# Designs tried in a protein design chat: VH-VL binders against q9vpl3. Part 441

Target 1, 224 residues: q9vpl3
Amino acid sequence: RGKINIQRPKAPHYERARVVAVTQPKYPELPKAKSCFKTRAERTQQQQENPYNEIIAREVRNWLDHSRLVAFFHLSSITADDIFRVRVQLHKQNLHLKSYGSKIIEQAVKNTRYEAIVPLFHSNHCIVFSPDPEKTAALLRIVRRVPQMVLLGGIVEETMLSRNQLVAYAQMPGLHAVQAQLVQTLSQAPGHLIQQLQAHQNSFVQVLDVHAKNQMNEETPKST
Short names: E, the ipSAE of ESMFold2; O, the ipSAE of OpenDDE; V2, 0.75 times the mean of E and O plus 0.25 times the DockQ between their complexes.

## First folded at step 16 (VH-VL)

Design B88 (framework fv_cemiplimab; at its last fold request DockQ between E and O 0.44; V2 from the best seeds 0.75)
Fold by ESMFold2, fold request of step 18:
Parts: C-alpha cells; sequence; structure tokens
Structure B88 (fold): chain C 224 residues (1-224), chain A 122 residues (1-122), chain B 107 residues (1-107)
C-alpha cells in the first residue's frame, strides 16, 4: 500500500504555508470559497482549503497524464537568472521544469502508486516533466552543469526509479542498448535466461521494473 | 507525415454496440494523450473522452459516461472507443485527436483525424 | 461545467476584410483557450492554443488575445480559404467544452 504518514499528530492549518510557495500568476480568479469547498472537504472535516491547491493539483495530474518521464531534484540556492537559463535549456529538449508544494503533490497523487514520492517535496525542490523518456540522457547532461540541482530519482513509464537506476536508464540510448544493459544487470540469472531476453523485447520492461523495485526495497515502515 | 485515421463508423440500431478505431502514424504515439470529439450532423463539436499516454487515466463527458469506454494499444499505435447502449443522440462524426498539455497553454488538440460517421437510427 | 459562448453566431465578409470573433467562458479559464477552424466537409484544425500562440503552419493573419473569461480571434486580410466555422474550446478542466461556433461566409 502507498501509505506515507500512517502515524502522525494532526497539525491544523499546516497546508496553507506550503501551497503559497509555488504559484505562477497565470491562474484564474476563483469564486468566493465559502460555498465552493463544502463538497471538496477530504473527509468529514470542513477545514479551510486553499482554492489554488486543487487548481495546481489538477495541473500536476495533467502533467502526469502527458509525461512518460518525471524526474525529481533537490534544489539548492540558485539565482532567478540561473534557474531561468536552465529552464530554457530544458525546454529546447521538451523537458519542462516545475516546482510544486508537497501538499499539492499529495493531492495530485492521492490513491495512486506514486504516493511514496510526497516526502521528496517537503524541502526545496524541482521536478522535470517530459513526454519522451529518451530525453532522460539530455536531461542528465544539462543538469550536470547545474550543481544546485541534485537528482533524487524519477518515474519512467510509470515505474519509480532511484537516482542510480535513472542514471543507468539514461545510458541506454536505444532498444539494442536497453537489451544489452538488461542482460548485463541480470548476469546472476542462468545463461539461458540472458539469451531468451534478447529474443523477447516486450518482456524487458517487466524485468527492468522488477530490477528497479528490488533495488528500491518496497518495505517502508511508517510508524514508531 | 503525422496522421490519424478513424474507422469503424457504420449504421447501428438503438441499444447496439460499436467499436471505433483510430490508427496513428508519423509520430511516437506512446508520447501523447488522446481524445475523441464528435459532431452531430449540422451541429457543433462535443468532447467525448480523453485518455492518458499510458491508458491509466480516462475521462468522459456526462452524456456518454457509463456507456462508452476508451482504450489504447500502444504497441499497435491505435486508439479505441467502445460505444455501448447507443442512442439516436450519439449519431455523429467521431474524430480522434492527439492531445497536448503544457501548464503555460493548458490542454489542446494539435492533430485531428478525418472522422468516421456513426449513425444510430431509432 | 464551464459554458462557452461565441459571438457572432455567423457573419458575412469580403476578401480583404478584417474580422473579430469573441468567445466567453462562464468562469475564468486563465489563458487556456484554443481556437479551431473547420472548413466545410473537413475535420477541424488547431489555429491557436493558449489564447495567443499560433499553431505551426497557420498564417500570421490569424491572431488571438484575451485571458480570464473574454477572448478574441482576429483574422486580418480575409482570404477565400478562410470561409469556415470557428470554434473556441477551453482546455482548463474536464469536461473540456467547445463554443457553439461562428460561421464565416463570403459575401
Amino acid sequence: as target 1 above (224 residues)
Amino acid sequence: EVQLLESGGVLVQPGGSLRLSCAASGFTFNNYAMTWVRQAPGKGLEWVSSISWSGSNTYFADSVKGRFTISRDNSKNTLYLQMNSLKGEDTAVYYCARDRFDSDYGLYMDVWGQGTLVTVSS
Amino acid sequence: DIQMTQSPSSLSASVGDSITITCRASQSISSYLNWYQQKPGKAPNLLIYGAKSLQSGVPSRFSGSGSGTDFTLTIRTLQPEDFATYYCQQGYEYPRTFGPGTVVDFR
């Protein structure tokens, strides 16, 4: 199950501070909140909901519907000019640099397999979306020159990958290279399996997915 | 050349079922979400359904919710619309469209097929 | 659901004229407004996305403006091939909705 905060003290109104940090000024004006938020309360509670939370969460869901590649970075102090230059370089490669608060990410990925990514967004961060996973190599090449952006991991083809797994994925520039990398990673498997993997291209995604999940360790105890 | 080609539109009796196909060529189909839009004869455009690049998320107009399903086969570069419990008001030309999203521009449909006519006679 | 309206519903114009079509949303949709052209007997084509951005291959005589709830499509130096129906469409939320269309006839 994708439980992140199963045991926690409830801190009222914490969400207000997180949502305000990453709003771009293109969003529409919302109607008066008192009527609009009653049916949107998460459960039985009727707490204040920042109207931009759901608008921005919808934006994240749209990015996920349209992106085969999602990469997560920790972001150190960086000037507005430097981050703008990076955004322009990434945009030329169909790579879209964004930042969203953890509460917004939590709303966007609620009840999905991606709930485990929410803690990555409690600190200063950025995220890159792209429809093309073959742009992973270009992404990593561009950010190597940006020490303020520290790769944490990503999502490729709906599979969560660690930092090292994403770097390894990026070093597979084509289908043949992916097949060769998969065979090398599974060198502990019998020799018959290695030969069969070259004959069955459609199974490489499943084997890569198992490799990524085994290396990530699924167990994450959420209680004390 | 980027192309979308719909097929499967025929005359169907009310209550019947029909599956439409949309074949994509000239681009990497897997990179894109997809959408169905319909147009009743002499009428305007109506959004019907959308599907994410992977097929994991689907969206439907209220007029078709529960009766239509949308799916895709990324290995065959094909989008599908399964239409059940057809009614006279479902008579339309059905277009498939390649969907795009960017937070600067919103959702938009940048490539359209030529359409396939579905006729539901009462 | 976001209701989209267009005006005028139809118009007649001559080659060389400049025309303006307006589109209104029932609530703010930021700049998430698209314009499509549909020529008689043909599929729609994207003209403008995000209120103001021209799709590749669209002539520069087409332009879009607006934000929030009120948007315009302007066609300068109208050409014979611009005889068509024009639809606005919001890309802000599901369900995605179209305006009723504006028919542009040649006089």
Scores: ipSAE 0.820, ipTM 0.929, lowest interface PAE 0.6, mean pLDDT 80
Fold by OpenDDE, fold request of step 18:
Structure B88 (fold): chain C 224 residues (1-224), chain A 122 residues (1-122), chain B 107 residues (1-107)
Amino acid sequence: as target 1 above (224 residues)
Amino acid sequence: EVQLLESGGVLVQPGGSLRLSCAASGFTFNNYAMTWVRQAPGKGLEWVSSISWSGSNTYFADSVKGRFTISRDNSKNTLYLQMNSLKGEDTAVYYCARDRFDSDYGLYMDVWGQGTLVTVSS
Amino acid sequence: DIQMTQSPSSLSASVGDSITITCRASQSISSYLNWYQQKPGKAPNLLIYGAKSLQSGVPSRFSGSGSGTDFTLTIRTLQPEDFATYYCQQGYEYPRTFGPGTVVDFR
């Protein structure tokens, strides 16, 4: 009488397995107990209703209403002392270094043109606000000395700029210089524009003339 | 010199409309949010409206909401207040002010114009 | 809306006196309180912002204190040019609201 291996029972014969599978009581799936765990969404929604968050969100909105320059930074392992030093340097240039939670930022910019910045705030971040976009160069100069502050991008005059674009912006000559250059370029361009506009017209007229000449040549009846 | 100059204040009939202007000089206008504050004769100061530096966000007192609009032209360094459906209660000196904000200090107005008188009377 | 109150509504003082004006908010406004001075027929001028910060060009005899709901403006050694109406204003939220004003006149 073969020792019934109770540890690894031989799979029942195919027919028995089928009967067992069919006769297995289908226990009604216990109503998925509303997982006592408020979904991340529900928690996030409840957190959105925190009066404190609204207060801070209001602060962010106020900054945005008063800032033509907003720069976003990732903060790596930086000491409080180093942050303080940077803050002081920035403050001397009327640059305001602030840190806000991602949820607060989300709440602050919800249904605004700045909603696209929310994904930038998934880690330790700080924001620099300034009413003066001309301070962008000063900002970048200061933060270059702080390797723990990594520029992610920014907003200049309500326009979202990438890191590279913000750097390029900072390198641009002042608005007046750019305007002067533009005026100079534009003052030189009328000649080219007129030439280009005239070139197309002239080419069109030439093509039409050629077509007209070809049609006239086809309509000359061979007088036999 | 930093200066704000209001204009447009006149006598208007109830139900009428009026547009006030505030011309800014001596500073970079578009760097600042702006505010209108009014003062009825013999009364205190009342906030009317504020506008962000870009003009994208506007705020109004309940007393003027739906009747007044605030706007700005940064190219002209000018702030505007369009007042519609004017009432006797709107009679006041209207001041424009430069708005400032800092999280350490809150919202404050550091530069004021001389004001322009709006009189609503039949 | 945040309601602002001031006390006293009026006070009489002499040149050289020290006076104190109080302002109260209906709810906490942190330190976001401003003081303005208005002379008759003139526009208001900012004196103090953020409860205690003196505006540039304002004499040091003016000082502000307070936080939360209770604030004070103190004028030390009152000068003839200080006779005016003083307003507190909360800069905490919209709508921005002013106190009713305190008239400082000559005794």
Scores: ipSAE 0.896, ipTM 0.964, lowest interface PAE 0.4, mean pLDDT 88
ESMFold2, look of step 16: ipSAE 0.805; ipTM 0.926
ESMFold2 (binder alone), look of step 16: mean pLDDT 95; pTM 0.962
OpenDDE, look of step 16: ipSAE 0.865; ipTM 0.945
ESMFold2, look of step 17: ipSAE 0.792; ipTM 0.919
ESMFold2 (binder alone), look of step 17: mean pLDDT 94; pTM 0.961
OpenDDE, look of step 17: ipSAE 0.848; ipTM 0.938
ESMFold2, fold request of step 18: ipSAE 0.804, 0.756; ipTM 0.921, 0.903
ESMFold2 (binder alone), fold request of step 18: mean pLDDT 94, 94, 94; pTM 0.961, 0.961, 0.961
OpenDDE, fold request of step 18: ipSAE 0.895, 0.893; ipTM 0.964, 0.963

Design B89 (framework fv_cemiplimab; at its last look DockQ between E and O 0.43; V2 from the best seeds 0.71)
Fold by ESMFold2, look of step 16:
Structure B89 (fold): chain C 224 residues (1-224), chain A 122 residues (1-122), chain B 107 residues (1-107)
Amino acid sequence: as target 1 above (224 residues)
Amino acid sequence: EVQLLESGGVLVQPGGSLRLSCAASGFTFNNYAMTWVRQAPGKGLEWVSSISWSGSNTYFADSVKGRFTISRDNSKNTLYLQMNSLKGEDTAVYYCARDRFDSNKGLYMDVWGQGTLVTVSS
Amino acid sequence: DIQMTQSPSSLSASVGDSITITCRASQSISSYLNWYQQKPGKAPNLLIYGASSLQSGVPSRFSGSGSGTDFTLTIRTLQPEDFATYYCQQGYEYPRTFGPGTVVDFR
């Protein structure tokens, strides 16, 4: 148990692979000293390379420990002023707008049932966390006025929901929403749900890119 | 009014077992992670264990890891601490606390119960 | 594990005094530092979270400051009900650790 963790050994790139191939150790005791030197260097580089990622991944895990509602959005180009105003409106409803890199999300959800959400974060996105799933309706009402945020789906009470399922959840009060969620989850395989989320994300990214370009042209005459 | 009420603290012999309960009222229990904190007589506060809102993730102090189990029943608004292989050093008042998290503030405990005394002696 | 220390371990003060309690973490904890008050025979209660945010219902004479490793709790115009033990606690990572406490008693 050292202060130095080996988190991710780096795969040798072409330059390093050539050196390793030329000098391949033949497993006498002398190469062990050389191997120890490389292992030490790799540990230090790996640790230094990712210490920020683990700090932020811990933040994501804390959000998950404290949030019954997690909603995923595709995020088109948006001004800093507009996203700030949206964040403030959401915060008033105990809805917390965040964005994290896909590598951080992968690290945060490793060895959980949520590993399947990682591909959603390869393009521009945002996430909303809330301890209160009854705020789903308020979330959807607020983002209806924000065309740059397009709902992809979410997690309610540790169950992954498609966009349509989350919208339906928002319209149902109390225990009925939980029971409907359970029935829909049991009837859909996890891979099918992930595939639906990815397909909707790809389709909406294309449509939103066209829409954002059109909006950028219209917005420019009105904002300037 | 938001309230937490611990119960189950009694005198127990070393090596014995005991389960503590914490009844929650006045708030939506399911929305919150929960924590146990203890205080030995005349000593400071010691974090014991925390549990996520769903119960799927649990965390323990090294001093109790492997001996204590934390659980919750969200349908009964109740938090539990199962304490096994009790030692004299486990003698303390045990507090139940409601956990909060915000990425700008970190983790904090905003509501506390009044505590229940566990005494471990022969 | 992050060790928390407090200074002073105890102090004596009079009603109306302004006092300061310090808390130090063994490594940076950002602003994730909480302050709790505990009166004899009572449960702790939260005063300050996130270094400087005042819990609802806590009088404005309490204030907190600091970031990184060094934090302070200040009580201005000490009242009779403020004679208690004060604990700092880091909310940065597990295990969540407390300081040893500072006893504020009547002079």
Scores: ipSAE 0.744, ipTM 0.902, lowest interface PAE 1.1, mean pLDDT 81
Fold by OpenDDE, look of step 16:
Structure B89 (fold): chain C 224 residues (1-224), chain A 122 residues (1-122), chain B 107 residues (1-107)
Amino acid sequence: as target 1 above (224 residues)
Amino acid sequence: EVQLLESGGVLVQPGGSLRLSCAASGFTFNNYAMTWVRQAPGKGLEWVSSISWSGSNTYFADSVKGRFTISRDNSKNTLYLQMNSLKGEDTAVYYCARDRFDSNKGLYMDVWGQGTLVTVSS
Amino acid sequence: DIQMTQSPSSLSASVGDSITITCRASQSISSYLNWYQQKPGKAPNLLIYGASSLQSGVPSRFSGSGSGTDFTLTIRTLQPEDFATYYCQQGYEYPRTFGPGTVVDFR
């Protein structure tokens, strides 16, 4: 009687294999908690064009009509409490923190110059609105203390800026300061030119005087 | 002091054109959307047109759509209303107003000019 | 378009009285209602915005309430300077629309 090879059991006869395959308890696949893995984006895609979306889209349009500064942030595992704290701080600076679904944003900016921002809203995001672009520095100062808020970019004076550009913008002196510097620089340019021109004229006059003096000395006859 | 001053209101014939101006002072003009509202003699207030802070978006009442144009020059702190094909029904005092918006409060006008009278008559 | 109505169209009151003006919208406008005061020959002034928020500089005797379609403006202890026309205006959508106005005159 051949030693049952426990390490390499012979495949059962075809009929037995078929019976075993049919009698194997089909354990219900544990419902993959599909709900936990649906990205906010997937949840938002299933939201049928609800009349409600149009109302919210109108709100977004109104914000855009009244905001010279718009900043986009990704939210990474931020708590409601943290959001509330940040909202309060921003509000004190007349900065308005809002969160909208990607579909709402898409609807709001459809056929507008801002349509290019739609790809930024595929994840958990928030938007900060302000009528005053000078508040950009204040905004960045506040959100710097909130590591869960990641700056993605923004719109300043209807111009779309990258994250780095927005940071650079915040570091720039105010428009008036820049203008003042420009005026000062421009006002100094003519002064230098005039000085250089005068210097050349003066040098030329000196050379002519020397030449005239030399000619006068040559014309003095040696009275022998 | 925050102030709006309308100008340009005159007598004009039906079918004529007129341009109104609103000069803003005492605030950062380009931070705000602006609105025109009119009031016919002895009548109520009627919204005419609104413009975004940049001028990129404009809104009009149906009664003036296609005839009126709203614009602004932020460098001059001035709002404009170009009125074409004027009718007798357009006779009114025209007010410019500063717009405000909040998600919880909606759209409202917190500062008004004194108005300028436009009379359309043959 | 959202239609706005006001009641009454006119009312007579005495100094010291409390009066209430009602405004109704043809559809829900949430809390996006504003109240303006206009004196004869003058521009309108904002009194209340967002149904209940008092504009800076406006006396506390003015108050607004309501949501949805029905709104009220209340003036407590009416003063001589309060005799004017009052307008409600919806700030919900374009076109912006005003109520027909309520005239408050002396009894």
Scores: ipSAE 0.855, ipTM 0.940, lowest interface PAE 0.6, mean pLDDT 88
ESMFold2 (binder alone), look of step 16: mean pLDDT 95; pTM 0.961

Design B90 (framework fv_cemiplimab; at its last look DockQ between E and O 0.46; V2 from the best seeds 0.71)
Fold by OpenDDE, look of step 16:
Structure B90 (fold): chain C 224 residues (1-224), chain A 122 residues (1-122), chain B 107 residues (1-107)
Amino acid sequence: as target 1 above (224 residues)
Amino acid sequence: EVQLLESGGVLVQPGGSLRLSCAASGFTFNNYAMTWVRQAPGKGLEWVSSISWSGSNTYFADSVKGRFTISRDNSKNTLYLQMNSLKGEDTAVYYCARDRWDSSYGLYMDVWGQGTLVTVSS
Amino acid sequence: DIQMTQSPSSLSASVGDSITITCRASQSISSYLNWYQQKPGKAPNLLIYGASSLQSGVPSRFSGSGSGTDFTLTIRTLQPEDFATYYCQQGWEYPRTFGPGTVVDFR
């Protein structure tokens, strides 16, 4: 009588396995708790073309008409409290944190130059608006402390920028600083050119002087 | 000091054209949308036109739509109103104003120029 | 278009009085209402924005209230410099529309 290996029970005969598989109560898969986390995007997708959507779309258009800086962020498991804290910090810098549904954004930017931003709004997202593009550095500094906010890209001066481009933009000296540097560089260029030109002229004059001296020495007859 | 200064208001005949200018100083002009508002003699205020900070979006009252054009030169800190096919009803003081927006407060105009008088008469 | 009305069209009051001006919108504009003061021969000045927010530099005797369709401007303790026409304006949508104005005269 073979020792029943309790540690590795022999698989039942194929027919028995089939019966057991069919007779196992199919417990209704617990409705995968539709993660109550319907992304705000999913909740907004179910919102029928509600007159309300037009009102909100108008708001978005107004923000765009008044904002030289627009930044797009993905929100990853951020709490309402964290959002509130960030909002307060941004507000102190005249940065306005808003969240809109994807459909609303689509409606707001339809037939505009900004239509290309619609694909960025597939998940939980927020938008930061500012009338001042110089606040980009401040924005990035604040958001750097919030790992749940992931920069996706932005619009600066009506130009769409990738995440990397926006970061680079924030690191650039202000327009005036760049202009000042350019002016300084340009002002130095003529000085160098003049020096080089003068150097060549001086060299030429020296060569001529040497030549003239040599000719004078050859014309002095050795009065023996 | 934040200031708006309108110019270009003159007497013009019906059917004529006129261009108004508004020079901005004391603030970053291209950070703001701008608006024209007019006031006929002895009458109330009437919105005429608005323009976004970049100039990409423009809005017009029905009374001036198709006849007026709003534009701006951010490099010169100047707002413009091109008025064509002028009518007697267009006689008014024209004000330029700086626009503000917030989702909490809506659209409002916080800075106004002193206005320029446009008279349309035969 | 949103129609704006004001009442009264004119009122007379004495220095030190408190007065109230009413503005009504033809449809709900939430709190997106602004009040402007215009003195004779001068440009309008912003007094109140967003129904109740006082513009910087405006005296505290000015106050705004209301939401939806009905709004009020209150001037407490009228001063001689408050002689002017007052306009409400909706900031909800284009076209922007103004009320007809209220003239405040001193007795």
Scores: ipSAE 0.827, ipTM 0.930, lowest interface PAE 0.6, mean pLDDT 88
Fold by ESMFold2, look of step 16:
Structure B90 (fold): chain C 224 residues (1-224), chain A 122 residues (1-122), chain B 107 residues (1-107)
Amino acid sequence: as target 1 above (224 residues)
Amino acid sequence: EVQLLESGGVLVQPGGSLRLSCAASGFTFNNYAMTWVRQAPGKGLEWVSSISWSGSNTYFADSVKGRFTISRDNSKNTLYLQMNSLKGEDTAVYYCARDRWDSSYGLYMDVWGQGTLVTVSS
Amino acid sequence: DIQMTQSPSSLSASVGDSITITCRASQSISSYLNWYQQKPGKAPNLLIYGASSLQSGVPSRFSGSGSGTDFTLTIRTLQPEDFATYYCQQGWEYPRTFGPGTVVDFR
């Protein structure tokens, strides 16, 4: 028990190391000088590991600078083959599956608006990054068939979303497309702009009419 | 079809100010971080500044810190570089570039504009 | 700050030659090295990212290799359009730094 190899809890350490090994990028590792003296060996490991932590923390910060969508999952026991298949499916959709230790996340988000996410990484986890928030629906579709990945929530457009909020967001990409089209249309010449607004207005009215009918149906109990 | 087009480069006196623009088209501008790179006449490439997809994080070369600011308007698909307290050594062609990141490849600039010339002289 | 060096500073070559340009970083940058090509009066364009990955549309006569601190760009069977200046650039950290460039001229 006083040996270096047994200092960490077996089960969480195994699951975390397995996921990290599968998804970890190739980085230069610092030399580790282990000795029979616990305090000196631990200090040497901690000292040398600190520069490695900053390298990986930089990676997380780069993901955040380049990702409009970040999703957090709890990760149960999963085979290397299954996680690899999921990673390949996600990659085809520009969705990047990663796992990082809680110490690294803490270092990466220190003095940022994202410090509140650190508790999510105290257990077995994985995280998905994407530059494209329209891929949220594809993400949820892919992981629906992977019960080992349990959605905890995410960040979209720098806004923290709960699990239910992220699921609701995924159901609205058509409305975002309509909103983006309206903004683009307003930048056009005045005469052409009027035509485009009238076309989008008709489409928008149809969406609102369906929503109003759904609300009316919910408010009027069905007769037997 | 993916295009970046810089504008705003002119002759300006030392100590003056200037704002460069970079108009993006053919891709979803909001999905990408952006970078300014400059090249003095007859010299190599020098990184100037980078900005995250949202504009919340910005980075600057030491040679321009405190004098330049970088911003973006995602609703107009436009990147900006505000240049204050201009010096002779700021004379260069300024390029905007689309940034990419992946943990397998690092940071790289996959699309470049044509550049706009800024000349600082009396 | 990571300093980038390139060698040679310039070289002369003929169409059909194979050439190698080297780039050295002052510290390890893993494989996060990019190569750009720039023709006179034109904007740079990306050739190689991540040390060895070809950008879309770049001919297969271009190849990159290396990791850590030492990197190479190889152009096999030079074509007339390959006479240009080549820059390496590290994608490891801010500030992002370029090499000084290598001019490849027609002999």
Scores: ipSAE 0.761, ipTM 0.907, lowest interface PAE 1.0, mean pLDDT 80
ESMFold2 (binder alone), look of step 16: mean pLDDT 95; pTM 0.962

